# Designs tried in a protein design chat: miniprotein binders against b1l550. Part 86

Target 1, 279 residues: b1l550
Amino acid sequence: MRLPEELLERARDIHSEAPSHRIKLDRVGSFGLKVPVEFKGFLLLAEADVWVSLPEGRRGVDLSRQVEAIYELSNPPKDPFSLCREAAISLLEKLNYADSSGVSIRFDAPLQDGESLKYYGVEISSIASDEIINKIRVEILGMTACPCTAELIRAYKSSEIAATHTQRSLGILEVSTKAEHPDPDKLASIIERAMSSPLRTYTKRPDEGGLVIRSLSNARLAEDVVREMIHLFLEEFGHLPEDTHILAAVRSMESVHMHDIYAERSFSLDEIRKEISSH

## First folded at step 9 (miniprotein)

Design re49
Fold by ESMFold2-Fast, scan of step 9:
Structure re49 (fold): chain B 279 residues (1-279), chain A 82 residues (1-82)
Amino acid sequence: as target 1 above (279 residues)
Amino acid sequence: DPVREAKLEFRFAKFLIRLAERLLERGDVELAAEWYKEALELLEEALEIAEEAGNEELIKEIKEEIERVKKLIEELEKKLKG
């Protein structure tokens, strides 16, 4: 049933009204939108959040304008990094009451794994205000082997090859920068190279044995993995602006414990470079 | 403008349907079914907005597409459990 035009003329514009309390909100928007993206030749269905800041004097945001902005930029599908940055800028331009805007896009990124593919987690965001801040988080599983148990077994059985337990470990690299988003494949590669060995999607028995032997010969503490990740990150991405912030972390799902081991370090490029050069 | 919003969601849903069709042509049955389901959610949202707007022609077109997509999803799910 169509409403009379007289009622529409008398209807309040709720979003433009003064709120019950004059309080600014940092993020108001549409969360969990499905958007197609093209990533390195793959057509993927990603999940996006879009938001803007809401000033203290305005009751609500125009959610329809937010959805329209990202959908227009999503057809045809484009790379998620350009989509993220362009949508954030577009939102800020279209919604003139906002001081800032943001877009986050999450997807599982394919990575070549022999004749198959494996997937790692990617979350990117772009936040636009007086400047644009780009953030990327990469998570990928690898394998670690315990050097403590290896040493204990070696001591117990002198002159024998040391054996130890292995477990899945989740490596995390998060980068926040005024430059363009770092390549997530390179971040995933850094994480895998810092581990005792990578994990595989498909392994034949001889290759499985080789993976385990590699892990055992490269036993590493979670603390070792985090330090190696930082070292490898600086080799690959040391050219980023000095105020770039990085989080490097590892969660080791210990096979001999009911709990996980966790290690992390947050730093700016300026901070870590000074720390390393002081040695 | 609710008619504009409904049309935008409808166009985006049809776009996802076309992408799902391409995935199906590539043999990605499982992923195609998932994209059809996402398209169905957008179609149902578009229908709700179109019904509020009272656009009879748009309501009819969206309902026809919902019926078609639901049947496709059922067929694909049957194949995946086969």
Scores: ipSAE 0.000, ipTM 0.411, lowest interface PAE 11.4, mean pLDDT 83
Fold by OpenDDE base, second read of step 13:
Structure re49 (fold): chain B 279 residues (1-279), chain A 82 residues (1-82)
Amino acid sequence: as target 1 above (279 residues)
Amino acid sequence: DPVREAKLEFRFAKFLIRLAERLLERGDVELAAEWYKEALELLEEALEIAEEAGNEELIKEIKEEIERVKKLIEELEKKLKG
């Protein structure tokens, strides 16, 4: 059913009228859109958010134009990095009353695990204003072994291999930069390497025991994991601009407690370099 | 990644070696010898994986550790027979 054109014209007037309260809004848009993207040879259905700023003198945003902007650019499907950047720019062009725009695209990224696939969560974003800021968030599950319990058991039974409890841990790296989006596979790798062990979808060796045993040799606190993530990040991505902002975090789902342990560090590359050089 | 797998095995072997060293310090020579032998098996496995991966640096490191551990086992076995 096509609504009468007269109703559409009235709807346009509502968005352009002065609001009852003259207040600027930072983000107004459509959240939870589904858009196709091409990533590493896979065609994926991603979730997307699109938004713009709204000046104090305008009641509402033209949401239809926002949706059009991203879908025009998503056909044919393209890489999510280009899609985010191009869509953010397009939003500012199409909605000339906005001083800023943003696009966020979320999906599970496939990661090769032997002959099988595992995955990590990724959110790719771009924010456009007087500059373009690219943001990427990677989340991947790993395993941590507790060094504290290992020490206690070793103290009690010095003659046995130090057993300890293991748990799932979620590692998070979020990077905001004026440069291009960093490689999410590399970020995922950093997180996995910072943990006691990666998770495996397919273990060639039936010995689940081997994975656990290996984790014991790399027993790490959540704090250790975050520090290791930062260290590895600096090694791989130290070439990024100094004003690049990073969040490194771990949520450890403790197996012996009913609560999780969380650790994080937020920093710019400039700040962390100064910190390390002072030691 | 075979290189990553080899590194994990290598690290675990080193962990067992450290445990064996601690046992030795406590006078548990028999148990230390057993753990060194287990570590040796892991080192050999790590070597195989590293060779398949063609990582020359890792191969060299593992080989050096194998030779060190073999010598230690020989010394401990002599102590246990004597």
Scores: ipSAE 0.012, ipTM 0.216, lowest interface PAE 9.2, mean pLDDT 87

Design rf1
Fold by ESMFold2-Fast, scan of step 9:
Structure rf1 (fold): chain B 279 residues (1-279), chain A 81 residues (1-81)
Amino acid sequence: as target 1 above (279 residues)
Amino acid sequence: SEKRKAELYIRFAEFLFRLAERLREEGNYELAIEWYEEAAELYEEAAELYKKLGDTERAEEALRKAKEARERAEELRKELE
C-alpha cells in the first residue's frame, strides 16, 4: 500500500540525520549502473560506479541524485571520457556536503584484428575535488615465451613442441593524470608491442605456426615485458605532466605450473626520468 | 524517494529500449538483444517499486513493457539461429 505523506516526509530526513558514530566515509554511492556510451563509433553498454565522500556528521547520501547525474548526461550517449568527467563534476555540484566525488566506467573496447574484432578491457575514472584526476586502466591478453636458445632450436623442428613453450600473459597499463585520459587504443598498442606476440580472435593453422615462431624469436620474461611497456609508454606519452602516475604490470599464466608470475612497476614521470638519466 | 527512483528506472528503460530498436534496425542483433534485456530488467525493477508504493496501474504498465522488451530479444535470438 501507499504510505501517508506525513510518514514519507519523516523518511526523507533520514539522510540528513546524525549517524550513530561520527566517522567520515570515503566512497558512498551507486555501483554497477548500466550506461550507454559511444566509443570510437561503437555504441556500447558500459558499467558505471558513482560515489561521493560522506562527512562524519551526515547519516547518508542522496542516491537518487547520483543516479540522475549520470543518466542525464548519458542521453544521448557520449564518449565515456566526457561522461566520466562531467558526471564527477555534476555530483559535487548536486551534493554540496561532499568533499569529493568519483565516477568509474568499465567496458570491453573493440579493436580491429584482421577480418574480425577482438576486445580489451578499459576502466576510466574521474575523481573531482579541488581538482580533477583522470585515471585509465587498460588490460589486454598477449603471448610470452621463455628465452632459451637450446629450446628454440628444438622447437623449430616441431610447431607443437614450440606451442607448449608459450603462455598467455595479461598486460596492464594504468595512468593517473591531471591531463585528459590517454587514448586506450594507444595504451593497448603499447602492451601488445611489448609482448612476444599478440593473441588473435581467430587464427588459421598456418598463421598459428607463424605466431608461435614469432613468439619464440621474440622471447620475453614478464620482467622484460614490463620494462618494454615503460619504455614504449615514455616514447608515446612522455609529454604528460611530470606528476602523472603510471602502473605497468604483467601477469603471466604459466603453462607448466598452476600458478601465475606477476611483475609490476609503479612510478611518476618525474621519478622514472631521474632514474633513467642516472645511466 | 522510491517514487522518484521508479520514475528514473522507467525513463532509462525507455531510453535503452529505443537504443535497442536502433541497433536492431542497423543489423546489430547481438547488441540489440543485450539492451532489450537490460531495458526489461529496469522495467521489472520499476514495477516492484511501484508495487511497494501501491501504484498497481504503473506497475502493470511497467511489466507489460518489460514483456515487450523480452519478446523483442527472443525474436532476434531466433533470427540468429
Scores: ipSAE 0.012, ipTM 0.540, lowest interface PAE 8.2, mean pLDDT 81

Design rf2
Fold by ESMFold2-Fast, scan of step 9:
Structure rf2 (fold): chain B 279 residues (1-279), chain A 83 residues (1-83)
Amino acid sequence: as target 1 above (279 residues)
Amino acid sequence: SPERRVKLYIRFAEFLARLAERLARRGDLELAVRWLEEAVKLLAEAVELSKEHNLPELLEKVRELLKEAEELLKKAEELLKKE
């Protein structure tokens, strides 16, 4: 049922009313929107969250205008980075009571893997206020192998290549910057290169054996992987602004334990350079 | 507000120009050109927004910044051609 327009015009504007308590809210918006995006030649269905700040004197946000803003910019589908930035700016223009706006877009990114494809997780955001902060988080699975068990078996058998336990590990790189979003494929590459071995979508027995042998020959602790990720990140993205903030982390799903091992480091580019050069 | 959007474009473009200068000093001219291209694009959009919403003070500032960014881009492109 559609109500008569005249009756709707006479109804209270709840959103513009004073709230029960004069408290500012940091994020009010529409979460879990489905949005098509174009990523490196692929048409993907992404999930988006859009929000704005709400001042202490206003009861609610016009949620319909938020949804309209991102949908207008998503037709035709465009790259998720431009969509993210443009939608955040558009939200501030359309909702003039807001001091800040934000957009997050999540999708599984295809990555060429021989003749097949594999996928890694990408979440990007843009937060607009008196400046724009761009954030990207990349998560990809790889393999790690325990160097401690490898050394014990090598000593016992007097062999150069030792058996050890292997496990899936989730590598995480998150970057917040005033520059444009880093290329997620490059971030995924950094994570995989820091691991003992990448994982594949499809393997035959000879290929599977090769991955295991690679992992055993390149055994690394979660702590080793985080340090290597930081090293490789600085080689590729050391040009970013000094106040760029990075989170590097690994969650190792230990095959010999009922729990995971986790290692992380957060830093700014300025902070890490001073630390590394202090030797 | 439109004024807020123009100010955001200005701040981001200024930031990208400073980043490009740092990259150029390190010899990373390809990245410097890329960031200056983005800065020029943002400032050009800011000019159109300032015209559309009749913001004369910001329009003057944006036009000056756009000219500066275009000159920096031209210099970076010439240096890259010499490689």
Scores: ipSAE 0.000, ipTM 0.330, lowest interface PAE 12.5, mean pLDDT 82

Design rf3
Fold by ESMFold2-Fast, scan of step 9:
Structure rf3 (fold): chain B 279 residues (1-279), chain A 80 residues (1-80)
Amino acid sequence: as target 1 above (279 residues)
Amino acid sequence: GTEREIKLYERFAEFLERLAKRLLKEGDWELAAEWYLEAAELLEEAAELVGDTERRKRYLEKAEEYLKKAEEIVKKLLEE
């Protein structure tokens, strides 16, 4: 069962017509596709978006060719980074009217955490034009503790204050580069090391005491965590091209406030090197 | 089909070769080496899929050319 040739030809005719208004569109495509991927020995069901630019003189995009571009490359399931890059390039070749193409793939990445698995969020993208730009975003939950609260607890020795002033925080690292996608496990490790303590899938009473003690011993403001993430990133990934762009951010879900605290810094490697060297 | 997949790997490797050549001209030697290595791997995958002995040989020869280019770039980078 296949669509009649007449319907396929008609669809192509309609999409090639002039639009009502001669306006270029930046991203037109198929969003929310389910694709199987193989990630570090795990078979995962990922969510993918595929798109192309649409020139001002063309009414529509051939959506069936977009879906073909990613599904042809996803059987058998493969590494999501290769899939992302290959699908983006394939889109440009299949849809010759487009100036650029893009693919985003999102999944929850497993990490071994004792006898259980912990998950962190990964979104990767490849944008193809006359070059390829690869983007990766890693989000992972951890714990933070305010230095002011830690000092108060040390002075007053109040375990009740300690319990109420440790908070969950979301650490975020986003990298955009002409090089291959950075390893997401290394990005996740940087985020966890920058925070007061990592968050576990399952914690026993003895482990809970350890996490609180670690958080208080390594108390950090959201601003401190962002600076530490940048420092650790430069140690691990300072070799990337100087036009590589990074976003480092923390969202602290404060238990004593009705709002979140947010800190971020975006920069290129060239920019941050000059800033650090100027003191 | 298999032939469509082989052609896709071939075209993708060709795209990466063009990108690597541009990066060399721009002075991005490390990036150029990375994309030559990726192009070589794609042609090795194409060689595994192709049934024709002569086509397989051509893909493997081209992959070896890419590997040698990447190796030369890396050697120059290590010298500096």
Scores: ipSAE 0.000, ipTM 0.218, lowest interface PAE 18.3, mean pLDDT 79

Design rf4
Fold by ESMFold2-Fast, scan of step 9:
Structure rf4 (fold): chain B 279 residues (1-279), chain A 84 residues (1-84)
Amino acid sequence: as target 1 above (279 residues)
Amino acid sequence: GDELERRAELYIRFAEFLIRLAERLWKEGKYELAAEWFEEAAELAEEAAELFEELGDKENAERAKRLAEELRKLAEEAREKAKK
């Protein structure tokens, strides 16, 4: 049995009431929703967060309207970029007390790797107010090889075996822009090209040897990888608006230490161009 | 008051949508993916059941729980099918 309508009608509209303390909240919403998306021909189940700002005079948000906004736009499944932008706009239309809205969508993106697939992490966001700001973060694993150990071996009496330690490194590119989201496959490609070598999902022994040799021939510090990622990013995406903000970072899981090495740089396109042109 | 009822109904409707997509994946022979989507649909049905319980709507809460149980069985069947 359902509750009588008279009880539901007599219930206070708690969300519209004044709060105990008049404090604005920046993000209030539904986090961890599962939504279907279509990404480059793949049907994926993505995880979404939706939120709005809450003014100091209002006690709560209408959560059902938030869920409705993203679910209506998820049927049929569409690309996650359009879903992200359209849902953020819809939230402001449905919840008129809000000054801003946002949507984040996270998924593991498939990438063709020979006859197999590998996956990299993608998180996209759209934040709507008087403008729409689009954000994308791509994370992918690759290999780095230490140039310091390589130099020590070169200096030693025997050069028959060139050896250095190798390790897995996580490359990160994050872009915030008023333009459309950059293509995540291109961001992932930039990260992999900046590394000593990419990682493979499947490797036979002859291919495994080639991977190691490639890494040794292209030994790079975490600092080198970050600089190369920035260089390659500017070649591919230098056309984005000058106020576009980028974070480039690498976390190297050092095989000879119990801790990781981390290197990063944040910049706007305007800032980095001035810096490069002065040198 | 009315908001909880609307959320529960939205969760059920979205679970039904995910079921249709899972059935499509099953027909395409993608059994492991179909199992994942049936499991997510079950989670939505379980959340709807909790919302109906908060409303005192025992009949719809029980229906949502039964839907979730059936969906978890379908996910198990999909995983068994994937092993062949």
Scores: ipSAE 0.020, ipTM 0.536, lowest interface PAE 7.8, mean pLDDT 82

Design rf5
Fold by ESMFold2-Fast, scan of step 9:
Structure rf5 (fold): chain B 279 residues (1-279), chain A 95 residues (1-95)
Amino acid sequence: as target 1 above (279 residues)
Amino acid sequence: SPEYKLYLRFARFLIRLAKRLLEEGNPELALRWLEEAFELAQRAFELAEDDPETREALKLMAEIRELQAEAYKKLGDLERAKELLEEARKLAEEL
């Protein structure tokens, strides 16, 4: 049962009180909300975080208004990009003490893989203040093969050695821009094209050998994959604003080691163009 | 219950998605969504204000366990499937 209304009316409004220390907080909100979204004809359940900045003179935020902002906009389900942007803007309208707001939405996106479907990870964010910054992160598993193993096969004329030195690798592209979110399917495609071979949700037994052989014929270091991802990104998305920030990364889950190999590069479009033009 | 219907709705959505994934031959992803569906159905159970709402949430929890067992059968994990069917049976007995 609920507390008596008279008691609730007499209770202090703790959130509007002065805090113990006058310190501004960057992100305060409701994390791990479940929201339905429509993505390219699929109805998916996504996980959402919503947050606002909290000024130094206010003790707490109104969490119920944060949940209202995203749930009002999620019924009926809509595309996660529009939901993200609209909810971030709505948070600033509902919570006038905030200087900024943000929404992040995470889901597994379906991708056509021959005659079946496979899935890759997507996280999108919109951060609203005097402007809107849109961020997207795509993660997809693929296969990499050591160039040293490929050279060993060439030298010794044996394919069997190669099978022990292929590994799963996670490719990552993260883009932060004032423009619309880039298409995650195109980002996923860039990552897969940069790798030695894609992974599949389903393969018939005879086809598994072919996938391994293909990887060995297209051997690439994690460093090679990151450079190729950046090259392909610039070909596809070089039209984005100059202050667009990109993270390209690969985490190789080494099959012969207890540790992973990681390679990354962060850059703005302005920065990378100047670097390339100086060579 | 102001929030009961929302949690049940989300749980049912995930059940439909999981069933589709099982039909498409993706029991691994189906299991991921079924685990989320169970949490949502359990939250609905906690929010239930009367016997009909309690029964509906329990029914959904039992159905989710049965679907998880089917997914593990497709993956060849018969021991996990047996455990989940036993959980489903216990939930159904509370109905």
Scores: ipSAE 0.000, ipTM 0.144, lowest interface PAE 16.2, mean pLDDT 81

Design rf6
Fold by ESMFold2-Fast, scan of step 9:
Structure rf6 (fold): chain B 279 residues (1-279), chain A 98 residues (1-98)
Amino acid sequence: as target 1 above (279 residues)
Amino acid sequence: SEEFEKLLKEAEELIRKLEELAKKLGNRELELYARFLKFLLRLYKRLLEEGKDPELIAKWLEEILELLKEIAKRTGDEEVEKLVKEIEEKIKELKEKL
C-alpha cells in the first residue's frame, strides 16, 4: 500500500526516540543480505551481515542506511576485502550515533583442483571504531587416517601393511589482525598440507587409490593436525603484528563413531612464540 | 535474436518502473535490489554475446527475483507486486528464447 507523502513527513521518527530501557546494544543491523563480490577473477554471490553499535539513548537503527552502505560499494562487484573495510567505514559515516560498525561477508571460494574446481568456506570481516580490525575464517575439508587403529591392525596381523579407517576432517583457521586480511588461498593451503591428504572434486580410480595410500602413510590425530597447522601458519604469516590472534581447529568426522573429535588452540603471535622458544 | 532484444528491453523498462516506485515509497532496499537485478540482467546479456556460460548469473537472477518478491509482499503495494511478477515472467521468457 502506498501512503501519501504528507503522512510520511508527519509520522513520528521512532528510531530516534528514547527507548523503554536505557541499555546500549553492541550489534544492531541487517543480516543475511545477498551481495555480489569479485574474488580472484570469479564473480560470486556472497551473504553479508552489517551492523553498528546503538547508544542507550536511541531506540533504533536506520536499517535502510546500512543496506545503502554495502550496496553502493558492491555495484559494480569488487573484492570482498575492500568491500568489508570500505562498508564498515561507510556505516560509521552514515550512522554518526554509532561508536563502532562491522561487516561480515561469507562465500564458498573456488580453488583450482586439476582440471576441476573445488570449494572452501570463507568469512571475511572488518570491524571499525577508533581502529580497524580485520578478521578472516577459512574452513576446508581434508582427509585424516587414524594412527591408533593402524597400529592395532599391524599388531593383530603381524604385518607391515598399514590399514586403518579414514574420514573427512574439517580444518579451521581464523585470524584477527590490525593488518590486511591474510590470503585465504594460503590459509586453505596450510590446512590441506597439515591433513593426511587433501580431498578432490573429481578422481579416477588410480588417483583415488593414490590419495588413500597417501593418507594411510601419513596417519595423523586431530591433535597432530592442529599442531602442524600452527607450525605452518607461523612459517607463512609470522610477520603479522604480535597482537594478531589466531584460532586453529580440526573437527574429525570419525567414520567408526556416531560423534566427532574436535581439537583447537587459540593464541596471539607473541604468546605462541614465547611458548615454542627454548634455551 | 530480435525477439530476445525486445524481451530484454521490456524487462529493463519494467525494472526502471520498479526503481521509480521504490524511490516514491522511500523503500531503499527495494530500490537497491531492483538496481542489482538490472545489473545482473545486463551481465547476463554480455556473457551471451561473448559466448560465455551464463548459468551462474542465471541462478543469481532467480535468487534476486525471489528476494524482490519477498520485499514486494512486505510493502503491501499491489503495483509493486504486479511489476515484480511481470519482471519475473519477462526474464523467464528471455531464458526460454535461448
Scores: ipSAE 0.005, ipTM 0.359, lowest interface PAE 10.6, mean pLDDT 82

Design rf7
Fold by ESMFold2-Fast, scan of step 9:
Structure rf7 (fold): chain B 279 residues (1-279), chain A 98 residues (1-98)
Amino acid sequence: as target 1 above (279 residues)
Amino acid sequence: SEEFEKLLKEAEELIRKLEELAKKLGNEELELLARFLKFLLELYKRLLEEGKDPLEIAWYLELILYTLKEIAKRTGDEEVEKLVKEIEEKIKELKEKL
């Protein structure tokens, strides 16, 4: 059963009423929406969050306008970068009481790996106010090998191939910028190149041996991987605005420990350039 | 094929019923997911009409199945669950006839 439409004209507008307490809220919205996106020739089902700021004098947000904003722009499916930016702007236009709006879209991105595919995690956001801030986070697994144990074994046996423990490591690059979103494939490439070796979805026995030997020959601490990621990022994306903020991190799932090792650095381009030039 | 077109129409009608039910229940999230299902099936249909090979675009049917699974997780409504199961069966049959 539907209630008569005429009742809506007589009902109180709850959302426009004064709240119980005059407190501004930073983010109010619809979280966990399913939206189609087109990413580099693939149609993917992504998960989206949409939100706006809520002023101290207003009780609630019009949630139906939030879902309209992102859905209208998702049909036909478009790239998640344009969708994030356009939806954030649309939210602010549709909900004029808001000071800011935001959209976040998450999905697993396919990456060509020979004749197979592998996947890496992507989260893209756009936050609109007087300006637009674009944020992207890329996570991809790789392999690291311990240089400390390798050195001990070399000292002990003077062997050509270092024996050491290897483990899966998760590399993370997050970028916040006033410019357009960086290409996630390039961010994923930076992470993989900083690792001891990349991981594969499918390998034959000879290829597995090659990955292990590559990793052992390129042993790196989590700290080494983070520094290399920053170096490679500056080579590829050093042209971004000086106030661009980056997070580089690695979580190493240590095969010889019950716990993980974690290394991280946050910085702005302005900050890191001054730091490097002072040495 | 005639049988394929029949299955596609049956899936469309079931998805339309799901969208109507979602609106009736006043669940905005369910309504959005139902609209997304409708969009995916219409997109699949358009690509078929443009001469795309059904096997080349079969993954759109996988996205429909995934979305149905998500709807089932987020609802305890018996009528929604029954309708989701019926749509799932039609989409699986469409995939088997590719």
Scores: ipSAE 0.000, ipTM 0.237, lowest interface PAE 14.3, mean pLDDT 81

Design rf8
Fold by ESMFold2-Fast, scan of step 9:
Structure rf8 (fold): chain B 279 residues (1-279), chain A 100 residues (1-100)
Amino acid sequence: as target 1 above (279 residues)
Amino acid sequence: SMEEKLEELLRKLEELLRELAEEVRKTGDEELKLYVRFLIFLVRLLVRLIKEGVSPELIERWLEEILKLLEEIAKKVNDPEIRRLVEEIKRLIEELKRLL
């Protein structure tokens, strides 16, 4: 290949030069890389971002070394958690000027739904410095039903009002910890159990009436769902380090409104235990 | 030139992959569609690696993975048009490997 080696050598020399302004940058890297991952028996298409910190005295980063770090570790495809951690460590080893490195991997995870599959969103990251911090974000759609409309139906004779409005709601759990990444299937399960009902992908015997009735019997505000997610999270993952940070959130796509309703809570395990113990 | 030949090979490879995806889509075989989707992903990854100037050893490892996936696709295929496309793609990958 007639790759212009002289231009590549000059480009690397330029990266070692002093910048126009002596300002440290927190994240500099290659974003939107495509990597194969193996997840629970599935070969999946994932998208990765890799980055390092850049010191105030250095103009640029070595792009080729960043790309090599993740691709060397992605063949053969491995689980995205090991890939994320190992690549972040490899970046620090390969780029001696960096104080920190990070890797983020995003994919749609399959989840069994009767005789079919549904998918939920997973984003994981590992940030390496003097220690390693692992982050995971899980997003899954479920169903909520309005408690106010459910009360109206209970109060009135039902001859003309058979069902209340239900809406799709996106549940979100994000965990940042010094321990290993939590199992995303368990996080997805927590979110679905906190909802009025899960969403169904497909079944040979659809039961829309049953789904609506279940949702009505378990009507929940977005605020109720967030509180239930936190409660269920503490039951499953209360063993994580005290400085573990969690974000629990719900975005309700209101079927009777042009806008969404959003509720969230960020906390550390230490903070939430003190809050709960105060009452 | 070597650069012109490389660009021509990558263009022909992209065209054949689109044809393969379309023929496989017509079969309704969900497993075969998944294999072809991963093949396209690996080839696009290879193109990015070449453009980013990563090591020849890493490029060679990805070429071997692509060849393995093509072999798995070939084992699942009874359609003569799909078989023809797989064999043409194999030839281009082997030509690309010789160029590198």
Scores: ipSAE 0.000, ipTM 0.188, lowest interface PAE 17.3, mean pLDDT 78

